VHH binders against o26223. Designs and how they scored, part 30

Target 1, 191 residues: o26223
Amino acid sequence: MKLLWTSQHIKVTVHIDGKVSKMDVLEAIKTRRSIRKYQDREVPEELIDKILDAAMCGPSAVDERPWHFIVVRNREMLEKIPEVHPYGAMVKDAPVAIIVCCDSSLEKIPGFWVQDCSIASQNILLAAHSLGLGAVWTGVYPLEDRVEGIRRLFSIPEHVIPFSVIPLGYPAENPGTRDLFDPDRIHLEKW

## First folded at step 1 (VHH)

Design e49 (framework vhh_gefurulimab)
Fold by ESMFold2-Fast, scan of step 1:
Parts: C-alpha cells; structure tokens; sequence
Structure e49 (fold): chain B 191 residues (1-191), chain A 124 residues (1-124)
C-alpha cells in the first residue's frame, strides 16, 4: 500500500502592507522564513494583538496554558538584549520583540510547558508571516546564561521562565522559499 | 548546596497511611522545586509527585487521589501524605530538588539534589 502525503489548503485572508491577500494555511507554513532584517517602521498595535491572540490558541498539555508574553518596544531595552543573548544581535534593530514566558505556577504536568511555549512561539511566527511581517525565533531556554540574562533585563520573577525572544517587523530581506519535503522520514503502518 | 534527609518510612498494612518528611538544610529551600520519587526492588526509579517553588503540584496517575505533596518553607521541609496504601506502593522513597525555575522537568536525571531514601513496606 502506497500513500501520498498531501494536505488540504484552508484559505485565509491576510494583510500585507495594508493590503488584503489570500494565503492558504499550508502556503503560509511553507513560505515562512526567519527574518532578521527589518524596516525602520512601526508595527501597529492591532497586528501585535492578532499575533498574541493566535499564540494563545495553541493546544496545551492538560490545558495548562502556562504562557505569558512581554511586548518590548522600548529601544533602550531592545538594544540590551544582544548583551545577554549572543545570537540575538538582530533584536536591537527590530521595532518590537515578544518574549514568550512560562509561568511555572500554572504548570499542571511537569516539563510540558516547553512544548506549550514552543507551540505559542511557532504560532507567533506563522501569524506574523500571515500578516506581512517577518520574525525569527531566538532561543533562550534551556541555556542557563540566557535565561538568567533575560530574566534580569526584564525583571522577570523567579517562578517565570523566559523561553524565547521573537523580534518582528516589516521585512527588509526576502530569502527564497525552501523545499523541505523528505519522504524518507515517513514510515507507513510501522517503523 | 542543599542537603536532603528523608524520614517517616516504615511497615504499614494495606489501606493504612504514612507521612514522609524531607528536611532540607541550606539557604532558601523555598527557591527549589521539589519532588518525590520511588524505587521498588528490581524496578527503575519512578516519579511520584512534584511541587514547584510556587506551590503547583503534579502526581503520577498511580498515586493521584491517594497521595498529597506539600511543603513548609519556614521549616525547610517537604512532605508526602500517603493514604490508602497498597502492596504496589512498597519502595524506597527519595526526596529530590531542583534549584532555579528553568529546571522544571521531572526526569530523575535532571534533579540536582537527592536524599538517601526511606523504605516504605506495605505488607499484610
């Protein structure tokens, strides 16, 4: 028995530079790229609200939904992130960044908060892309020095764990799309 | 940086109760997440229950509804109240602790500090 791996496309209305375009969900997933160069242009609060709404719609283990978000627009604060995150140099040039955090007091099943915050982070990236923005996931957890550095910079309480820093803005670069489908990673019925 | 010492183990009849204590020495036990693990003869060490520094609790399915984990930070102590004990609960019970909120994963290898264990035997 031979199976073909295809997906249904769900049409979604997206806003790009104030324009409305139609991009199906699978096309959004396939064309999203990490963007590290941003235009010197503010991101409207409405778009940030839509992105955060999408972030909170992810599935969560035992519905614990432990995520909290810090929205950073302050230029001075954005410029300090690279000092505690060596691979976060692009954050200082972004108009805004979202820090995804886990409130450990909301944790119902130990350890699954990492998956929950990963889901939230991916939803931020996809929502940003669908709205005509570019973003990149810069890792914080589980790197102890980065976790402590980000915690100190943003006065994050000890029971809250910074997971990722996601700068976003209107893209100033256009990397080509990737063809990543690898059928050798798909097993039918059994390994 | 923290030393853990368990107590309260012993022989108990099926259906009985025991309260295990774990005394921590060292500064600010309240900054630690803590857990109970157990190991039965010939078995691997298994998770029983955890409590975060903020007081959130988690239980293994096998003990949920029967065991209660709690902490008293003023006394630098962790407790496990065990009710409706069964023969299958027979094991050496270990207290474990993680310093810092970024280590909330409960696999035994990730816990930094361990007690010596206290034996609980549930027998007729």
Amino acid sequence: as target 1 above (191 residues)
Amino acid sequence: EVQLVESGGGLVKPGGSLRLSCAASGRTFSDYAAAWFRQAPGKEREFVSAITSGGSTTYADSVKGRFTISRDNAKNSLYLQMNSLRAEDTAVYYCAALHGSYKTWYPSKDYDYWGQGTLVTVSS
Scores: ipSAE 0.000, ipTM 0.099, lowest interface PAE 19.4, mean pLDDT 82

Design e5 (framework vhh_gefurulimab)
Fold by ESMFold2-Fast, scan of step 1:
Structure e5 (fold): chain B 191 residues (1-191), chain A 124 residues (1-124)
Amino acid sequence: as target 1 above (191 residues)
Amino acid sequence: EVQLVESGGGLVKPGGSLRLSCAASGRTFSSYAAAWFRQAPGKEREFVSAINSGGSTTYADSVKGRFTISRDNAKNSLYLQMNSLRAEDTAVYYCAAHDSWYEGLTYPSEYDYWGQGTLVTVSS
């Protein structure tokens, strides 16, 4: 879904334009951090559209692109997510969350949808970061209680599997950066 | 949500070994990334080792080859096996957890759950 040009959507009132970061790809990858505290500000629909466009640009096994996305802005629905996702407490305080789903009817090679949806999830995190937003990946699959809880809460059909819940918003924290390069994990020519 | 309690600290001579334990209570620990940090007198809290929910490990250069981090999800426990201890390993050791399912974490600011610490003294 392209939210920027969808005439059936109620347009969000934006008091301040979103901040757009100019950073190269390596900088974005290295400086992206999980953000769990958000300002009390709406995220413009235009930024969500850009993030979802980036999500759908990920590679997938045999180009199956099994992902579907649910965009949740309703406060009552966001407040119910921690009931079914015990480590998703921050979601209730986020202005918006994206639920990444797999439509199993689109799967061409069994099992690869997990990698496909992981790629889409990471693209959401990187795109959000590049646009001046903060986000965090919270796992749903393969934890069956979370899968079924999210399925029931959002009326997700049986052939669709909720994979992750990604709350996002303007950051209200700055956790700092990590230096994670470990040459002991690189093997040349053989193990 | 999760409470962490460290144990196993004590006095040991240089070259000795200690095994630290961290018990998690409240809810299951298995989906959390977990880490050991330490703080020596007059120094800031520094990273020692981390293990994510999938079992992938990260070590600070100062402890690589001497320390081993492990977890037992059935017992809601995290461990740090410390071998070939040196005087500079003297510190209060902290167990930390973060509800991040797949990321290795190396900075104190990345962890929301902390134990109270256990003192390790390496001295003659």
Scores: ipSAE 0.000, ipTM 0.130, lowest interface PAE 15.5, mean pLDDT 82

Design e50 (framework vhh_gefurulimab)
Fold by ESMFold2-Fast, scan of step 1:
Structure e50 (fold): chain B 191 residues (1-191), chain A 124 residues (1-124)
Amino acid sequence: as target 1 above (191 residues)
Amino acid sequence: EVQLVESGGGLVKPGGSLRLSCAASGRTFSDYAAAWFRQAPGKEREFVSAITSGGSTTYADSVKGRFTISRDNAKNSLYLQMNSLRAEDTAVYYCAAPTKYSWGFRDSSQYDYWGQGTLVTVSS
């Protein structure tokens, strides 16, 4: 794998396995699938950096941008996540996971941090997919036992709320795409 | 204002060990990540290892399992323990620190403060 920077940090070309991986936005949205099986390969930190940059580019209520991220590569810590998240079994087999958090001290209007962190989480999934990686959103908030379990496991301060745990890696499964368009859910002019 | 000073470099035989130190002045390390980079003769500068303010570590594949990064916030110092040294580890090693959090720790442009470097030569 080869990573090339142009004269600005904005423009990066990634060569993986001799291939340049690029996907337009619509294709990325339509072909992204939840991936729960990962190759035994490390994810370069350069790709994590690009994913986190994308996560922070999402819109937020009154531009409050309350998100913080914990990047977990430590195998022992990854193996402990399923103990506090019953449906996070795949996390222990991932090379890395990102925990999306809300710093409540950054919140300007009550309650909108949930939408803010949802947008950040989706951007992580889309960015990972566009870079040839697979990921899955495992829910933490609003399940209080999971919130508290993750907080204790990662020493998260009381004013910070863990929102989601997103394991990611090179895919070891290839689910087909889904055709989810349903015109019966579209109403013209009024309900 | 902020200065980073490396020490501990030298000549060592293949299979040997060295411990590099980086002392910071002008600010405390405790709130910031810190990293080691290296540059071999005729090659580009490359990432070696980083440690976050919380103690999480990241390593380049070429050094994983052989090098250990650590910090001592009370002494305002960063360390790199280098074991099982190879001829390919020959380089000038640099200590680096950002002004704030960055997960682009492998990206040298994320670092605002750099030391002068310390030479490590691995040869027989």
Scores: ipSAE 0.000, ipTM 0.108, lowest interface PAE 17.1, mean pLDDT 83

Design e51 (framework vhh_gefurulimab)
Fold by ESMFold2-Fast, scan of step 1:
Structure e51 (fold): chain B 191 residues (1-191), chain A 124 residues (1-124)
Amino acid sequence: as target 1 above (191 residues)
Amino acid sequence: EVQLVESGGGLVKPGGSLRLSCAASGRTFSDYAAAWFRQAPGKEREFVSAITSGGSTTYADSVKGRFTISRDNAKNSLYLQMNSLRAEDTAVYYCATKGSYPIYWSTKEGYDYWGQGTLVTVSS
């Protein structure tokens, strides 16, 4: 194991053998599943810090990095999310949720913030999975009622757009993996 | 129904000041962003300044440091204080508000309600 970088006094350890590390990453991508049932168990702050460090490491159009994050642990606030997000029922049962937001004042190229925040959201899911946690991406943008509901609930200013709500915790379910490879979607040299 | 009415436009000499007002009826500003746009003869409508419900402001580079946008939610009003006016500031000035949740708060496509405009002429 080798320590390659530190952020916020958090160290990330990577195996020196590149092939083993690369296989581990592919396995993480292939085995990550949406988790909607959580143990009644707190998630340490150190793990949240590691997840947020990973979220900010994604590529961003013209390096605009417009993402901001709200970390919600307050039970009363978590219990109010399903009232403004119909498909967010599991959030009230999670020990913590991360709200991924875009600060539009940081946008350099119109429209690419959606891709930037999608990348950040996926990195949260993969990082959580790699740390033994389960998480699920619940969509907020582009559904205007959900955007408004989340904005009002968390006092988010007009120039900031809530993009996704990601509850996470130690998993209380194991849905197994899926085989999604479809060679008909691969075209060589031309369509 | 929402109606916006601008006032305060007029003729002013270079280096002078004007204060534009926009009064809204039919809805309050408290939850929504508001903006000023302008259109000079023969040109497209361009962004001047915007203010969020929480008071955060943005300005076009051409007016930054000279113009100040402000709002009074209790009076349901938006203002634009224009200082150090130049001939190129001559335009019809429009106030605008959003009806819902705009993705691009500094572009005209993000605004649902517009006033009729007030003419500002900077000359002689």
Scores: ipSAE 0.000, ipTM 0.111, lowest interface PAE 17.1, mean pLDDT 81

Design e52 (framework vhh_gefurulimab)
Fold by ESMFold2-Fast, scan of step 1:
Structure e52 (fold): chain B 191 residues (1-191), chain A 122 residues (1-122)
Amino acid sequence: as target 1 above (191 residues)
Amino acid sequence: EVQLVESGGGLVKPGGSLRLSCAASGRTFSDYAAAWFRQAPGKEREFVSAITSGGSTTYADSVKGRFTISRDNAKNSLYLQMNSLRAEDTAVYYCAASRYTLGKYFSEPDYWGQGTLVTVSS
């Protein structure tokens, strides 16, 4: 991995195969990929703490910060997630998953918790990537069967809404490069 | 990697027309937004026109209705048809390419050509 540095970039330190490299924010955003295959290797608690710190640093509507997080390392529990989440098969193979939740009692402005939890979820993905980990966002809300399935599996109270399940670990795949920039989606001054 | 070479500049009288061409090399040019900029003697470089990879166009107010930007991805080429030329159009015209849309609120383009001089005078 090559590192680009300009005075306008903020660099983040990343560990790759025991080596330390630096990645700026734009590089992290552009090179993050959904990772669904993980090494059989534990993720240190320190890295999970850093990821959750980053998740909580996201902007939220009227600073309501309604997010709560469940960290799941128990293999039996990880293996049950695909039973209630049909696109979550990879979760059973991950060393850890984070469930992003909204505590509705903390909501100050109706409906914006979805944006708040989306921001927290994206920050988890970017922070994981910057720390040499891979992760993928698997959707829970607004699919009622998944919401209730995850709620029951993890004993989540009725006033708390599970939003996403994000398995993460050291990547066991390299999906390669993508160029997703589409200038035809950009309209200048008017539609 | 993209390399850009302009041609078609020259001397023209007010009210005349010129067609500028920009030849691009590199397999990725069709994935780039392309633009024409100009720099008059003693002035700062300014935006003239831009075209996306899909063909959507944008023009500076000073040239709208007189200039037409076009591209031919099969020929790896960009064009600027300049009609109803005025003395104030006198400038070195630069072809530019960027992964991002180019316009008046642009940052530095990824690639620049060497420029072609257009002189409008009697």
Scores: ipSAE 0.000, ipTM 0.181, lowest interface PAE 15.5, mean pLDDT 84

Design e53 (framework vhh_gefurulimab)
Fold by ESMFold2-Fast, scan of step 1:
Structure e53 (fold): chain B 191 residues (1-191), chain A 125 residues (1-125)
Amino acid sequence: as target 1 above (191 residues)
Amino acid sequence: EVQLVESGGGLVKPGGSLRLSCAASGRTFSDYAAAWFRQAPGKEREFVSAITSGGSTTYADSVKGRFTISRDNAKNSLYLQMNSLRAEDTAVYYCAAGQWSYKTPYLTSEDYTYWGQGTLVTVSS
């Protein structure tokens, strides 16, 4: 016997209670907001995989792609992050956080890892938003106390630098959108 | 071409355990995403668990915490460890494999190219 299968003929049990956002790129960029309040809901591993795939698709200096990611779901570990990151209080209430790291051994051009990890962090925020999740970028680098605190907490080796901590989950707040277009910051042909 | 053959099915009492195996022949399937689906009598086929070529796993809510999917690429094999079995787990279990995933589990049967013929698992006393 031969079988033809489609998603409509099988039971898929990934539970997403809101419709996946179907926004275009410009809408995603313009409507993404920092979200610091999360529903008490687990984020499916499939969505985390999609977000990390998007993070790795960013451009990097000379294609060095120095990023590594730590996915934290353990409640006790999430609760310890605010102890080493004073402005990361919301992380303890998130169902998951992603720590964006740079492996300095992969760096081809000194210093460009900061831009590389910034691009990866932004892609995480945009991908999360496009999938109906909320997230916020909490800064680690270049604040030495936070870098060392996160390094100790997650056993990060010396050649790897924690760059950002991004808690994410289903949003429990809607701050609305902002119109930030400022034509006075646009110069034609010359300054 | 890849051929998939399931084994390890059988009769087990509620609360018992079984380990299903799926052997791939023809070509290696280390580059493929792989999954287990099941179909109970009179019901539609349902997703059970998936594993990417990179080892990322996904589980249906009905089996999460009780079943574990794993693979051994050196042996060209996929496994499903089933613990704390219930009467509602009674079904024919199918192994499936699909071309490379980017570490995102394939959750729908249309994403899988190769299918086994199934192995029956009966949970009853």
Scores: ipSAE 0.000, ipTM 0.091, lowest interface PAE 20.0, mean pLDDT 82

Design e54 (framework vhh_gefurulimab)
Fold by ESMFold2-Fast, scan of step 1:
Structure e54 (fold): chain B 191 residues (1-191), chain A 125 residues (1-125)
Amino acid sequence: as target 1 above (191 residues)
Amino acid sequence: EVQLVESGGGLVKPGGSLRLSCAASGFTFSTYAAAWFRQAPGKEREFVSAIYSGGSTTYADSVKGRFTISRDNAKNSLYLQMNSLRAEDTAVYYCAADRGEWSYDTLRSPEYDYWGQGTLVTVSS
């Protein structure tokens, strides 16, 4: 038996105090920023469920969908992540983190799980932003020391590969938007 | 189009001070994380200090308490105030800018989006 959701509250009516974020897809993509400072405020399980639903809607090579997710809310466990991930210091201050994993037994095409898990990670970032949350992707794979550290810390089976750790919460910073359009990177017809 | 231009390097005696500047052009500097790296002859490039778009700073242990990183977004400029200079601070200092989309990208030299050409700092007795 498999649980498709880490939370069982997805069937419950969502209650939130504030206004829902009102942005289209293009606005969400263009205004999403990495957020590393979080309010001391819990994220409702219903929002995590929505984010994970969005994560699983990404394209996947031959529809293999090898992703599994660990939702971490335990403060002691969040505080241990920086010990095995040197650039994950902000995770200690986040109310929740999602660990994106690949179950290699679900892989149908060798090597494409990296793209699959990258897509899932980006969908988590975009969904969080669209819901008024902030998040940041902290890299795990392909750094062997981080992969093994996260595996041991969360009792991840040998056939499962931790890919990314994404802390999230209500943002306590607003870095503003970026103007990243660079026409020199666009080539028409040929290089 | 995109440029990072360092200035302010030179020869200084141990215990002296220097202020390095980096002028950014061709991109929206204010939304980027920016950093100083250095490379001494025969050694690998090493991290010195970074300042995130939101103003938070981080320092290598070897320079903490002696160097101060700052930015002026209105002037598209990054600065490094270097005090109590030591012979081991002798290096070419590089300005770098990064979108900061991954936590470790801001601290890793191979992953930075933009780099300057460097400015030489020599601390000699």
Scores: ipSAE 0.000, ipTM 0.176, lowest interface PAE 13.1, mean pLDDT 83

Design e55 (framework vhh_gefurulimab)
Fold by ESMFold2-Fast, scan of step 1:
Structure e55 (fold): chain B 191 residues (1-191), chain A 124 residues (1-124)
Amino acid sequence: as target 1 above (191 residues)
Amino acid sequence: EVQLVESGGGLVKPGGSLRLSCAASGFTFSTYAAAWFRQAPGKEREFVSAIYSGGSTTYADSVKGRFTISRDNAKNSLYLQMNSLRAEDTAVYYCAAEWTDSGRYLPSDEYDYWGQGTLVTVSS
């Protein structure tokens, strides 16, 4: 008996008031940190739905929007990811992971799909953070061994390219905040 | 309470070996990049070696081939194996830890947490 994962499970809307979802955009961007330890708690399908909605709202070159998403909740599948991704050890302990993919058949302009999928990945991280979840972007593309390993594990077609694996859950760690502003990287009018 | 506590420093003769240890507590060490820095008398603090949460390592040119950095996440510990020691290796050695938003990136010189240091003296 096979276990099938599908986005069809993310159809219920949830009323979210008085939560971390009230964070303003600048604070969300500045306070988001990579989270690699998660509580042993399920993430509601309604929150995954909101995160994926946000992911699809990113700008895309010539509006090609080539992104597709695989939502993985199956513990056995999550436990296999570290075997093909050397920096993905935390994925096996996450309640859910999202695999961001590019459907190359949707490309309208060569090469911009990388930027499109990067934008979708960042939106997933920011949306998760705004909803009180923690997440981390683990890189897949352009590392050929990881691309093919993930493709095989999740039966991804040859015209689809796995871009990133993003585990997420309720945070079990709190790294605090950083001040990263560097005015020496800003040049006025000329280099 | 976040702490990094170095140990293993001491007096050693040129050509000798020494192993430094750093014990981490109060944070999730396994998710942090960790590094060794040193400061010799009258000089600025300099980078020695770093190890990322995923196990990748980097070394300053002055120590490459002589020093080996390693970590044991189960023991919340960082190590520096120092071989073929020279007089110019004399310094206070500091353990440092940095939260990285990607295991691929090298840690910056501006680390989140620092230890108090352990003195290494290489002299005849």
Scores: ipSAE 0.000, ipTM 0.255, lowest interface PAE 12.0, mean pLDDT 84

Design e56 (framework vhh_gefurulimab)
Fold by ESMFold2-Fast, scan of step 1:
Structure e56 (fold): chain B 191 residues (1-191), chain A 124 residues (1-124)
Amino acid sequence: as target 1 above (191 residues)
Amino acid sequence: EVQLVESGGGLVKPGGSLRLSCAASGFTFSTYAAAWFRQAPGKEREFVSAIYSGGSTTYADSVKGRFTISRDNAKNSLYLQMNSLRAEDTAVYYCAARESWGDYTLSQPDYDYWGQGTLVTVSS
């Protein structure tokens, strides 16, 4: 059986043995939503590999590519993340989480690692969405208590800065899509 | 049904005090960040104060030291204690709630639920 249900910007075909969505890059960008509820289904390692490959394909300042990633599947460790991240409660229920980190020793130009790791984080969200998964960016940097909490929990060395925690899994919610286009924020030629 | 219902608005003289309440229903209030916004006639809605699920608070510069936000999760309620009120505080005050998860940005635009508003008039 094939069922079509339409978010505002894309159609999703539901198959009896799973869900298949087809989208181009623009549709993926426009229809990605933060997902905080996950099915009790393991995410295959091959999909995580594809997501991390996409994460590393982002542009970085002076090609510094300062990102490192920790893949967390251990239930006990996932359950400890909410203890050091007050708004990361959903991580406990995710089958896997990716921690995006900056290795400061790889930084070539001061301060741009924040943009680099933001790009990597967004690529993880988009790649997950394109593969039929849901994910959410939970903020770590620049909140000092979260940075140090995550650092201690995962034995992250002092020269490495945890940037974001991204739980992901097969979505158990569908928040729909948002229409956020605001022409008043577009200025032609000058402010 | 999801609802946020404000109460406690009214007419008060400059220098006076008011306590606004917001009653939440139809969702798990305790896991949500909650906020007060206000809108004066002819102006855009502006942020006043927020309280996160963990209890931390933020305030707009214009109200720091005068307003206090608080919550009672057992009563599914949000409060705003407004002291030393000024004519510039005259506005419709809105209660708002947001799923607090996934916030590397702590304030403002992603509020999921909004109340109907309660009018506060500060006038002699």
Scores: ipSAE 0.000, ipTM 0.146, lowest interface PAE 11.5, mean pLDDT 83

Design e57 (framework vhh_gefurulimab)
Fold by ESMFold2-Fast, scan of step 1:
Structure e57 (fold): chain B 191 residues (1-191), chain A 125 residues (1-125)
Amino acid sequence: as target 1 above (191 residues)
Amino acid sequence: EVQLVESGGGLVKPGGSLRLSCAASGFTFSTYAAAWFRQAPGKEREFVSAIYSGGSTTYADSVKGRFTISRDNAKNSLYLQMNSLRAEDTAVYYCAAGDRFSEYWTSTPGEYDYWGQGTLVTVSS
């Protein structure tokens, strides 16, 4: 990725498979969709590294930054995820998945790790989208059966909590745009 | 009454060391974040170092590698070990404690609920 500063505006340029892609932050936020169908095509490690770098750049309550990540490319392991996650069927068809975890030993303020890991998860989704990939957040925490299933499957220690499983790949679907703006959810000065 | 009392300040030569102490009373110190701030004559209060209830620490760039913050919850005490002191470290040093319900680790004085009266540190030849 190259960040280009012009005299009048900022342009972010990303080079993917020899193609130049531009996506400003608002466009990325508004056009990101959950992608559950993936091409049979590997995601380069370089792109995963860029996504994880972005994930770690999120704000964190009292700067505790409790997130840890497991990158799963092993087909046998990906195929076992749906057995412990009933809404994770698409993970078996993805070339890679990222498991977002909280290391509770890094927690400085009780309970805010959920927000920290949510921010990291959203950054993964936005970064993947900006790089021409598709991804979907599949929920693990706070569902105890899923937490324990994922922990056991990936040998995650007791002090670490699996938060989300995010399959990623080149998209094999293109869902339409949505208009989600709802002015009834905006209150001026008071409720 | 919540009270923080600093001690250990004094006159020291450049390159010397001092250990500041802060004694807490009137609240459950172990659940609070605690910090050291300083104020030089004619300047606003400046962040020095903080330690959260869980033991994690943060330092201002000007003191990293020279100062060490620590706490002893059994003694309701906060400490600042100051090494390699410089003339620019001359200031009144304040102990501060943050509400256990505070959601922010902050270098901003206004975010701390309780303050001591300060202890003067003078670094001069």
Scores: ipSAE 0.000, ipTM 0.085, lowest interface PAE 19.6, mean pLDDT 82

Design e58 (framework vhh_gefurulimab)
Fold by ESMFold2-Fast, scan of step 1:
Structure e58 (fold): chain B 191 residues (1-191), chain A 124 residues (1-124)
Amino acid sequence: as target 1 above (191 residues)
Amino acid sequence: EVQLVESGGGLVKPGGSLRLSCAASGFTFSTYAAAWFRQAPGKEREFVSAIYSGGSTTYADSVKGRFTISRDNAKNSLYLQMNSLRAEDTAVYYCAASEGWRYDLTSESKYDYWGQGTLVTVSS
């Protein structure tokens, strides 16, 4: 089939800051840091689509997959987010932000949408990092004022719950690695 | 009627430049990603460059630094500026348009609409 042969023969290498990003999964998990300062540089739509594809690949309780995403690039809209999210000041300086939402009509098991959207949010952070971008998770749910503020700002219907706002861009800071391994939190066989 | 019509092809010497145009009609071009593909004699059709609805671009390694894709949504038009042309760039160039969020726009199967092509010959 031409389709299969075309996919096998056509290789497009994604370049980030002029270089191919090479990072295995364990390295990505261990070196990901919250990034709150961004270069004045646009993020290609191709990279956003790759990040969103990764977000949707997370496990979901009884495969309910309740997530929806809003991609915000409009500077005026990004500048309004800190007005309804006190810890979102860095969003106004980001070239793009992703709002992770739950469509409650898709929920099959009460409450598990929180876990589903947390997994999607973390996958966004890891995917962004693996592609040479920086991002930070700013919490919306379960803070009622933030949930309602974001809902009003982006015309989100009542059956949809905004969960997190994740600004992202090319990093303008380079925080060092962290040694977070604590063996005292590991119990063998029993508590 | 949905149509994509290419123009600007022709004969050019190695090292020369050409600008291809693609005029879209019958659909809301501004919401579509658009791309250029080419097919050289005896070869499969291959990806050249794509531009998303928001303006982000991607290029095949063989044309990076030489070709520039752009769009003008007010004129429903797609362009390909080709510089430093080589004999290997000789091909029929096709305009294509795709709806939706597709991060891999290098596959022909991703495209909903296609033009009939315009011939570019690079020869001394």
Scores: ipSAE 0.000, ipTM 0.226, lowest interface PAE 12.1, mean pLDDT 85

